# VH-VL binders against Peptide methionine sulfoxide reductase B3, chloroplastic (MSRB3): the designs that were tried, part 19

Target 1, 158 residues: Peptide methionine sulfoxide reductase B3, chloroplastic (MSRB3), of Oryza sativa subsp. japonica (Rice) (q6auk5)
Amino acid sequence: RGTAGRRRLQVVVAMSSSAPPPPPGSVQKSEEEWEAILSPEQFRILRLKGTEYPGTGEYDKLFAEGVYECAGCGTPLYKSSTKFNSGCGWPAFYEGFPGAIARTPDPDGRRIEITCAACGGHLGHVFKGEGFNTPTDERHCVNSISLKFIPASEDSKL
Below, E stands for the ipSAE of ESMFold2; O stands for the ipSAE of OpenDDE; V2 stands for 0.75 times the mean of E and O plus 0.25 times the DockQ between their complexes.

## First folded at step 9 (VH-VL; framework fv_bexmarilimab)

Design f3 (from c4 with heavy chain L101Y; at its last look DockQ between E and O 0.45; V2 from the best seeds 0.00; counts 0 for: pae E 3.5 > 2)
Fold by OpenDDE, look of step 9:
Structure f3 (fold): chain C 158 residues (1-158), chain A 121 residues (1-121), chain B 108 residues (1-108)
Amino acid sequence: as target 1 above (158 residues)
Amino acid sequence: QVTLKESGPTLVKPTQTLTLTCSFSGFSLSTSGVAIGWIRQPPGKALEWLAHIYWDDDKRYNPALKSRLTISKDTSKNQVVLTMTNMDPVDTATYYCAHSYEWMDYYFDYWGQGTLVTVSS
Amino acid sequence: EIVLTQSPGTLSLSPGERATLSCTASQSVSSEYLHWYQQKPGKAPKLLIYGASSLQSGVPSRFSGSGSGTDYTLTISSLQPEDFATYYCQQWYSSPYTFGQGTKLEIK
């Protein structure tokens, strides 16, 4: 009676240890260095705080599963699960990854600028209390040019 | 199509109060992010911002003229009203109302045709 | 207040030429708050450029904006007859939201 040893396939669920977001300011480049590696449009938005025309952004109407990274430094910024349709003409998120988004009040006191905490790249602005049916009632209004979408199927290869 | 139109007296006496109305269509001041501003331009001179009113009834005034200015809105009528007290001949100008949208930009994208207000005895 | 100084006061050029208009701020202004308007005689201003370099919808591609900090530029690559007007820069960085004194672009 051969005792077939049930090899417990320990499915090592490789908990893809999502590397903690890089610390704030961890990516330091001169403006000349940024200009050398970014497209002109990326440089205009991320580094010169430009704004893309509403409704023209690549990710305005994208709702596929994945992660949005900073187009500048590659730091993960937003999950697709936090993306919602606000109707404003830009990608909208109700929450970023912890510590990934820096906030700076505008001089006029009406808006709060959001930037990549790692590289300082301009993303857009965050608005509060608009009455959206989201967990935070915040709207991160983000330029598509500031983002790079990584589909969920590609994240599993890291 | 967005349209704005200024209306009110074209002649005001010194020390009197000017009341101007901006009537608009193609948008609503109940829409989040919408605002209306007033800008004036003396003949042959530069533009001067006067006041702004937002969809949430927040108001901003030019600090130099704040004591003389009041801005209000009637959302149901699609109107914004500007009052300016103690008018002086130096206040003779074309007065414009203009649309702005704060998500994510702060600029005047649509303007009324303007109304010339002359302050004279 | 932030003072915007435009130069030159008057620019005389011919159709087909390149026009370069300058706007200098008395203090640093973030690019997203600097805008350009065109005004023709007896008409309201028209938005041309917002955020220093973003072209407003419907504006011809011969118009472009650039700059940062205190120095901004509006460029018209090849002047058309309809481009002869007064141009104003404007800042929305801090109250009061001031305009430049304007540059009049006239036909030579």
Scores: ipSAE 0.524, ipTM 0.820, lowest interface PAE 1.1, mean pLDDT 92
Fold by ESMFold2, look of step 9:
Structure f3 (fold): chain C 158 residues (1-158), chain A 121 residues (1-121), chain B 108 residues (1-108)
Amino acid sequence: as target 1 above (158 residues)
Amino acid sequence: QVTLKESGPTLVKPTQTLTLTCSFSGFSLSTSGVAIGWIRQPPGKALEWLAHIYWDDDKRYNPALKSRLTISKDTSKNQVVLTMTNMDPVDTATYYCAHSYEWMDYYFDYWGQGTLVTVSS
Amino acid sequence: EIVLTQSPGTLSLSPGERATLSCTASQSVSSEYLHWYQQKPGKAPKLLIYGASSLQSGVPSRFSGSGSGTDYTLTISSLQPEDFATYYCQQWYSSPYTFGQGTKLEIK
């Protein structure tokens, strides 16, 4: 047998707000594959860990009922009920779905990066102990570009 | 409109302590995410980062110079102060203060005009 | 410490030409922390590109940046007289936060 090239397991799992989230690391694509399906701005933020300018994101001031999914892989990340007004210019959530959010300290030790556990897509950062009156006193500060909002299923009755 | 301005002595003698003040307007250092850094540039040479102070009073120093540097802020005066001890002729440089925002990518988006500090006897 | 090496040291070109400036890091940098500054004689540096590829407000679209890992590029698609200056890359990935030694872009 000759030398095998790099082989990556590619698992694309369709997700909805009712389905269990896919296992961590279960969505793997090459950077070329991501670049082919993501818009340039989505690629910059989800894969290159960029940050959208504050106050400009589509979901910054959105409080409709539904689920926020990863814009890259469709994994459900946040329920709208966990979204709150942070005053900081990005969508803020105090809690994600169990197992959906991975955390990694930044190299400078000041911030904790949050990523989609399934695909590794960059979401933003989480801050703890800021004194917000929320159940967790955590702020998941998330780029709107990293998210796709799915309205509550009752909206589909019409 | 964001502005920063460096002030302090332009001539110091070897072994003296340099104290520089960055006065700024158009933002508050109490704003979450805001930071001020100091950078120097010897004549004809590359830029060198010195120190950085955050809105929450966390402070970072270039490890090569840490024993000589102190950075502090006075939020009510819109000022940041850098002190550098034991000055030597090799420390002759233009000293800049600059704004950054940690909620973004930490780049220095606004700079002061710089102040040339000459170290000579 | 991450050393940023810029090449060439000096680049002599005419207005209207395309400039390509290189910045190579001694170890991998997460690209959101790689920035480019323009500096004209006697003036403070001016932020040009942040996060390897995003243009700062007010920067003309003839400027572009690209790269990841250790290799980054600044490109000016059609040089204007005001673009002749020194360009620095800078990393904010790990302390000490270092600058490259600069590329001087001058009129041929």
Scores: ipSAE 0.373, ipTM 0.761, lowest interface PAE 3.5, mean pLDDT 88
ESMFold2 (binder alone), look of step 9: mean pLDDT 93; pTM 0.941

Design f4 (from c4 with heavy chain L101F; at its last look DockQ between E and O 0.51; V2 from the best seeds 0.00; counts 0 for: pae E 4.0 > 2)
Fold by ESMFold2, look of step 9:
Structure f4 (fold): chain C 158 residues (1-158), chain A 121 residues (1-121), chain B 108 residues (1-108)
Amino acid sequence: as target 1 above (158 residues)
Amino acid sequence: QVTLKESGPTLVKPTQTLTLTCSFSGFSLSTSGVAIGWIRQPPGKALEWLAHIYWDDDKRYNPALKSRLTISKDTSKNQVVLTMTNMDPVDTATYYCAHSFEWMDYYFDYWGQGTLVTVSS
Amino acid sequence: EIVLTQSPGTLSLSPGERATLSCTASQSVSSEYLHWYQQKPGKAPKLLIYGASSLQSGVPSRFSGSGSGTDYTLTISSLQPEDFATYYCQQWYSSPYTFGQGTKLEIK
């Protein structure tokens, strides 16, 4: 747990839903610094709040076991167990890790933006009350490019 | 293929009510995220947004014109209707209907050809 | 209300030159809601750029968009004669959803 625990803890923490979320704003970079480390499309989505075309995202149809982290800062955001098929053309989750997701209503009152609480990276939008048979009846509609999937080390699928 | 077309009177007298119909094909207003907007353009001038109607029947109006506008839809007929009361010569413009998709940043990606409505005499 | 001010009002350039069209918002706009349209005489507007920088399908690669906050730019890198038109920026960030007054691009 001492020396070896730190290395394995990094992997375990990434998979844990009970870990405390990073404090809001705990990952700070200038937009210039973000642009230097993100791909052009990642920057457009995460920092400029763009939306990927429906049905095109890498994770739209992915249901493998693991954790989805922020593609910008690496913060764990969603467990694969909360992912469901909404039929809308984007990855959909009914729940994020506690405190990992920040919400901001759009000015028109129709949509609620969701961002990574740690770095402010744009994820997409959350919708409530649509009648999906999920524990929260919420749909976090998330751009694949905002996420990095970390496969579980257990339950090999292939 | 997505198409939209505006229809209605081309000449209206002051104080009359204008009723315009947007007929469209290639999409359904029952599809989540779909919306139809009305935009007008006075001759030689800038575009002005008038109203918007969404698949869930939510309706939004330009606040400057809200008391004069009514928008409605008939999804089975692929039609959206705009009514504007108390027309005035300053309302002379080309009126467009246009498609937008809420899930893709609200831009107007398909437009009708427009219909010129003249308010005079 | 968010006012979009475009400059210049008219831009006269020769084929092959770079055109730079500016759109300034009276208050900050999230760039995902800033769009550019081209309108030729007698025609409906046509979407060129959405979300400040993304090209609509079928738009030539000589068109590009950039900007954030209050300042946005449409660039045409190698002006062609068919680019004669009026260009409008538009915001969908806050009601009323507004268009700029337009920049008329004249090809010398």
Scores: ipSAE 0.323, ipTM 0.736, lowest interface PAE 4.0, mean pLDDT 87
Fold by OpenDDE, look of step 9:
Structure f4 (fold): chain C 158 residues (1-158), chain A 121 residues (1-121), chain B 108 residues (1-108)
Amino acid sequence: as target 1 above (158 residues)
Amino acid sequence: QVTLKESGPTLVKPTQTLTLTCSFSGFSLSTSGVAIGWIRQPPGKALEWLAHIYWDDDKRYNPALKSRLTISKDTSKNQVVLTMTNMDPVDTATYYCAHSFEWMDYYFDYWGQGTLVTVSS
Amino acid sequence: EIVLTQSPGTLSLSPGERATLSCTASQSVSSEYLHWYQQKPGKAPKLLIYGASSLQSGVPSRFSGSGSGTDYTLTISSLQPEDFATYYCQQWYSSPYTFGQGTKLEIK
């Protein structure tokens, strides 16, 4: 009576230890250094706080599964699960990764600028209380140029 | 198509109150992010912002003129009203209403044709 | 208040020439809050550039904007007859939302 030892395949659920978001300000470059590594359009938006024309952004109508990173420093900013269609003409998210998004109120207090907490790159603005059916009722309105989409299938290789 | 039109008296006496109405079409002031502003321009001079009203009824005034200005909206009529008290000849100007949108940037993208208001005895 | 100073007051050029208009702020203004308008006689202002460098829809590509901090520039690469007008910069950084005094672009 051969005791077939049931090898418990310990499915080591590799908890993809999502590396904690880099600390705020962890990426320091001069404007000249940024200009050397960014495209002209990326530099205009991320570093000079420009705005892309509404409806033209690569990720405006993208709703595939994945993660959106800062186009400047590569820091993860948003999950695709937090993306929603707001109709504004830019990618909209109701929440960023914890600690990934810095907020700076405008001088008049009407709007709040959002930036990458790691490198200070300009993303767009966040609005509150607009009545969207999302968990936070916040809308992170983000320039597509400020983002890099990483499909979920590629994250499994890291 | 977005359109705005200013209406009201073209002649006002000193110390009287000016009431101007902005009638608009092609958008709604109930839409999140929409705002209407008033800007004036004395003949041959630069532009001066006066007041703003947002879709959520938030109001902003030029600090120098705040005591004299009142802005209100009637969303059902697609109208915004500006009142300015104690008019003086120095307030003679073309008055414009303009559309703005706040979802990314604040600017005046659509303007009325303007109405010339003369303050004289 | 933020004072916007435009220079020159008047610019006289011929069609086909390059025009460069300056707008200087009394304090630093973030680029997303600096805008340019064109105004023709007897007409309302028209938005040309928003956020210092973004071209408004329908505006010809010969128009461009640049700058940061206190110094901003509007450039017209090759002037057309319809470009002769007054140009205003405007800031929406802080109240009151002020305009420059304007630059009049006239035919030489």
Scores: ipSAE 0.543, ipTM 0.821, lowest interface PAE 1.1, mean pLDDT 93
ESMFold2 (binder alone), look of step 9: mean pLDDT 92; pTM 0.935

Design f5 (from c4 with heavy chain Y107W; at its last look DockQ between E and O 0.59; V2 from the best seeds 0.00; counts 0 for: pae E 5.8 > 2)
Fold by OpenDDE, look of step 9:
Structure f5 (fold): chain C 158 residues (1-158), chain A 121 residues (1-121), chain B 108 residues (1-108)
Amino acid sequence: as target 1 above (158 residues)
Amino acid sequence: QVTLKESGPTLVKPTQTLTLTCSFSGFSLSTSGVAIGWIRQPPGKALEWLAHIYWDDDKRYNPALKSRLTISKDTSKNQVVLTMTNMDPVDTATYYCAHSLEWMDYWFDYWGQGTLVTVSS
Amino acid sequence: EIVLTQSPGTLSLSPGERATLSCTASQSVSSEYLHWYQQKPGKAPKLLIYGASSLQSGVPSRFSGSGSGTDYTLTISSLQPEDFATYYCQQWYSSPYTFGQGTKLEIK
């Protein structure tokens, strides 16, 4: 009577050690250097704090699985799982990667600007307490131009 | 279609209180990000911002006029009311209400036609 | 308060010409908070440009905005008869949300 040893397949859940977000300010370039590597529209939004017209952004209605990176420096900013439909006309997220998003209150204290913590690129604004059924009830309202979407099938190579 | 319309007295005596009503359609002040502002323009002069009220009932006033201004909303009626006390001939102006949205930025994208208010004895 | 100074006060041009209007802020204003309006006689202002360089929906492409910091410019590449009006810059950077004194664009 052969005792078939149940090999416990230890599913090593490879905790994809998400590389810690790069330290704040880790990517430093002059405005001239940024202008040389960014498209005119990217430069307008990321560096001159422009605003994309509502409903025109590439990622406004995209809900595919993946990660959104900073279009400027490539730093991961948001998971697709945190994206939700707010109806505002821009991509909306309820949270970013830990340490990836810097917050700066507007001078009048009404809104809070959000930027890439790594390169300082302008993303948009964060709003709180609007009553969305999300874990944080925060809405990161982000310009599509400030983002680069990386599908989940490609993230497994990082 | 978004529309705004100002209503109220067109003639006010000095020291009296002006009450203006902005009636609007095509949007709701219960919608997150929506705000209504008041702007005035004396004849032949520049525009001056007076006050704002937001969907969450936050209120902002021009600091120079704050002591004289009160803004309120009735969401159920789609109305915003502005009161200004102690009117003076210098307050003679066309008064506008305007729509703004705070999703990514603030601007006045839709305006009422304006109402001329004359302050005279 | 932030004072916006527009120049020139009056600009006299002919149809087909290029118009350049200046708006200078007394302190630095982020581009996203600077806007341009057009006003015709007896009418309410109309939004033309938001965030210094973004055209409002329905605004002709002959209009453009540029600038940063304290200096901003509205340009009309080729003036049409309907473009003769008063133009105002406005900032929403800090309270009070001030307007410039305006530039009147008139027919030469």
Scores: ipSAE 0.503, ipTM 0.813, lowest interface PAE 1.2, mean pLDDT 92
Fold by ESMFold2, look of step 9:
Structure f5 (fold): chain C 158 residues (1-158), chain A 121 residues (1-121), chain B 108 residues (1-108)
Amino acid sequence: as target 1 above (158 residues)
Amino acid sequence: QVTLKESGPTLVKPTQTLTLTCSFSGFSLSTSGVAIGWIRQPPGKALEWLAHIYWDDDKRYNPALKSRLTISKDTSKNQVVLTMTNMDPVDTATYYCAHSLEWMDYWFDYWGQGTLVTVSS
Amino acid sequence: EIVLTQSPGTLSLSPGERATLSCTASQSVSSEYLHWYQQKPGKAPKLLIYGASSLQSGVPSRFSGSGSGTDYTLTISSLQPEDFATYYCQQWYSSPYTFGQGTKLEIK
C-alpha cells in the first residue's frame, strides 16, 4: 500500500491490486502475421469485425467451468461464472476480467463494440440495461470464434 | 412467418401530407432488438433510407428529410406509421417497410411488397 | 454521408459465366455493416450477403462476398438464369444509411 511522498508508487500499487490487463496494443502483429496464424473465419471475426451466425458457435451453449481466452493472443477475458443464458444465440457474459475488455462506441451511437484490450481482436458488442438479473445488467455478446475455452484443471483447485 | 405490408394513399398532390402504415405479423415491436425501417425507391432509381424506429422507441431519420418525417409505432396493433409532409413530385416512389434486428448488424431481412405513391398536380 | 459507388453500372454476361460486382465506399466502412441485396423488377429487395461475406439463409453457395475498408466485392460463380437482376450494396455504419446506385446484371 502506498506511503506518503511517492505518488508514482501509489499509482502502481493501486493498479496492481486490480490486476489490470496488459496495456492496450501490447500484443502487436502485422496483418500478414495475423493471417498466418488465424483460421480464415477467426481472421474475419477477430480482425475484420465479422459476426458468426446465431446459435452456431462452439461455446453458445457451453456452461462448463473454466476461463475464456482471446483466440488471437491468449489473454484471459471471461470467467465461466460470468456466462449466462441470454437466449440470443451467442455466448453472453455479464463481466470480463478487470481491464481485459476495451469498449468503442459504434458511429450510430446505439451499439458499443468490445475488443480484447491486449491485441484489439473484435469480440462483439456489449448491451446495457436490458433487465437481466445479473450483477451488472450488461450483456457482453461475444462470438465463439473470438474465444478459446480453457477448462478448469483438477477439481481440487476449485 | 414474418410479413409486412404497406398501406396508404397511392396518389397525393404537391404540398399534401402522406401517411403510410406498415402492418406486420410474426414478430412484436416490443421485443428487444427489433426495429422497423422505411425505405423508398423512385422508379428506376436507387433505394433511399428514410427512417427507423426501434423497440425502445428510439427514432432515426435521414438528415436530408428529417424536417418532413415523423415515425411512430402502435405495438398493440402491430403497426408503424410514417408521415411525410409537403410532398413534391420528386417524392414519387415505391415505399417499403422492412424489419431489422440491431443485435444482428441491422440488415433488412424482411421487406413489405411496397406501395407506389405518385405525387402529381 | 458515405457514398457507395458500384461498378460496373451494367454487366452483360451469359449463363455459366462468373460475375464480379464492385462496391466502393467514399470512406472506410466496418465490414459487418456492409450488406448486399438482389432486386428483380417489381419486387422488393432480397438480402443475399450480410457483414460483407456471410450468406443469408437459403442463398446458393455460388454467391460470395469479400472486402474491407472501402472496397467490397460480390461474386457469382457460374451464373444461373435466375441471377439476372439488379444488385445493391448497403452500409449501416454511419447515418444516413446509404445504398449504392446498383449494378444491373443482364443476359448477353
Scores: ipSAE 0.182, ipTM 0.679, lowest interface PAE 5.8, mean pLDDT 85
ESMFold2 (binder alone), look of step 9: mean pLDDT 91; pTM 0.926

Design f6 (from c4 with heavy chain L101W W103F; at its last look DockQ between E and O 0.49; V2 from the best seeds 0.00; counts 0 for: pae E 2.8 > 2)
Fold by ESMFold2, look of step 10:
Structure f6 (fold): chain C 158 residues (1-158), chain A 121 residues (1-121), chain B 108 residues (1-108)
Amino acid sequence: as target 1 above (158 residues)
Amino acid sequence: QVTLKESGPTLVKPTQTLTLTCSFSGFSLSTSGVAIGWIRQPPGKALEWLAHIYWDDDKRYNPALKSRLTISKDTSKNQVVLTMTNMDPVDTATYYCAHSWEFMDYYFDYWGQGTLVTVSS
Amino acid sequence: EIVLTQSPGTLSLSPGERATLSCTASQSVSSEYLHWYQQKPGKAPKLLIYGASSLQSGVPSRFSGSGSGTDYTLTISSLQPEDFATYYCQQWYSSPYTFGQGTKLEIK
């Protein structure tokens, strides 16, 4: 009800309306510091750019109302309203919060990496033009382990 | 169950063109992210990547062999074809086709049994 | 071109021993693109480890991988008779996508 996540969700809603996004690069830690606070699998994905096995992620089939934050630094990344069923085995979003997601083409230009703009944590990849019936026709294909879901407050629903 | 099998001639003469077919089952080449690659291994030597083709018909070739290679697909027949021109005895190798999925960082998770192609007079 | 150099070329050990196989890249490779395969005589390669450290389904837990940048390691903690084979590292970071020359793990 009035948990830290519900208060955080209220702040995120205000931030999406009138508050600026967190600055790019605003969260800086050494890799040793990241390794000390992340689980081994979180570190492998967020810092070493790994990919979780398809269909295994906690949020693959989750469509509850709320906000998805970076599991590394807590930056709000996606609203649940942008999540859609891609059928590919990973959480899929068609749009992130303004300024929250950074993009970097891979060396051969075929894939485009997406990262948390604040901390550089690896999220996955974005794919364009696949023909999904969404406002952007983009698929932010995101590892569940890179995210922390903050459910909408029961008070905010009422 | 995913399976792949290579077929084609096992003996070719120098200067001839080699055509190999990869026939597969257990997946569709129309599925987003799927790719089929060709890899060869000369007897007693290391593996060498030749080419691969993606579900959206994008094609990649080993730069050292690009002028000699053509890869194509027939999605309705579940087949991928590799053509290699101007064969030479140094091209004697076992030729494999293999499956990968680009959404999982491009490793070859399923391989055919391989077919030995000997190039000699 | 990224050259992958494996060492040793041949590793002679007994069952129950620990094997350590090295793969060194001529330039840095992002570790999610570094993979390990096992090949037995007359057979196709079999994927063991993807992304430097993740075990493929059905691979025994005695296999593990580690490394980043230019230096990668495959470890087999307690060798079984079926583990005597040739092992290849492979990178899919930059074209051409190359394999190491292999390490042959044989019975001492």
Scores: ipSAE 0.464, ipTM 0.792, lowest interface PAE 2.8, mean pLDDT 88
Fold by OpenDDE, look of step 10:
Structure f6 (fold): chain C 158 residues (1-158), chain A 121 residues (1-121), chain B 108 residues (1-108)
Amino acid sequence: as target 1 above (158 residues)
Amino acid sequence: QVTLKESGPTLVKPTQTLTLTCSFSGFSLSTSGVAIGWIRQPPGKALEWLAHIYWDDDKRYNPALKSRLTISKDTSKNQVVLTMTNMDPVDTATYYCAHSWEFMDYYFDYWGQGTLVTVSS
Amino acid sequence: EIVLTQSPGTLSLSPGERATLSCTASQSVSSEYLHWYQQKPGKAPKLLIYGASSLQSGVPSRFSGSGSGTDYTLTISSLQPEDFATYYCQQWYSSPYTFGQGTKLEIK
């Protein structure tokens, strides 16, 4: 009667120790320094708070597994699992990494600007209560140019 | 195709109330992010924002004219109504309604043809 | 309120020339809230540029916008006959959402 030892495969859930988000304002550069390292389009969006045309963003229709980082400073901002199709013409997320997204109410009291908490780079706006079937019912509307997508296969190497 | 059209009286007497209707098609005011605004332009002068109403019935008014303005919507009819009380000859202008889309930036991307309203005794 | 001052009031140029229109705000306005409209006589305004530098769909590439803070510029690289119109800047930064007084671009 061979006692087949049930090797409990301890699925070591490798808690990917998500490095704590960098502290707010941890990346400080002058506008001249930013202009020197960013593409003109990145500078226009991240630093001058421009907006890309709807439906033209690289990541608008991308739903691959991975992480979206700030195109400016490389800080992780969004998981692909939080991305959803809002139909608005820009990448939409229902939440960012804890502490990664700064929120600033617009002067009109209607919209809330979202920026990278680390570098202050402009991402877009967050909208609430629009009735999306997401855990938060928030829509982080983000310019693709403000983001850098890192596929899951590459993220595991970091 | 998005279309907007202003309708109402083209002649109003001083102290009377102006009522304008914006009828639109190609979109719904029940859609999240949609807003309809009113802008006027006196002959040969600049544009002046009056008011706008959002899909969620939030209303914004020009502070200088707030006491005289009321904006409302009938989503089922695809209409927005603007009322302006105590009209004066200085209020003579072309009145426009315009569509706004609140997904990222907020601007007036589609306009009606406008209606000229003359205030005269 | 934010006052937008456009200059010049009138700009007289010939087809093929470069046009530069200025819009100065009485206080700093974030670029995303500064827009440009074109208006032809007897017609409604048409959106040209939103967010200071984003070209509206269907607008020719000869139109461009730039600027930040208090100073914004609309540029037409090579004027076409259909470009002669009045141009307005507008801010959606704070209420009231104001327009500039306009720049009339006329044929020389």
Scores: ipSAE 0.567, ipTM 0.825, lowest interface PAE 1.1, mean pLDDT 92
ESMFold2, look of step 9: ipSAE 0.463; ipTM 0.780
ESMFold2 (binder alone), look of step 9: mean pLDDT 92; pTM 0.935
OpenDDE, look of step 9: ipSAE 0.448; ipTM 0.797
ESMFold2 (binder alone), look of step 10: mean pLDDT 92; pTM 0.932

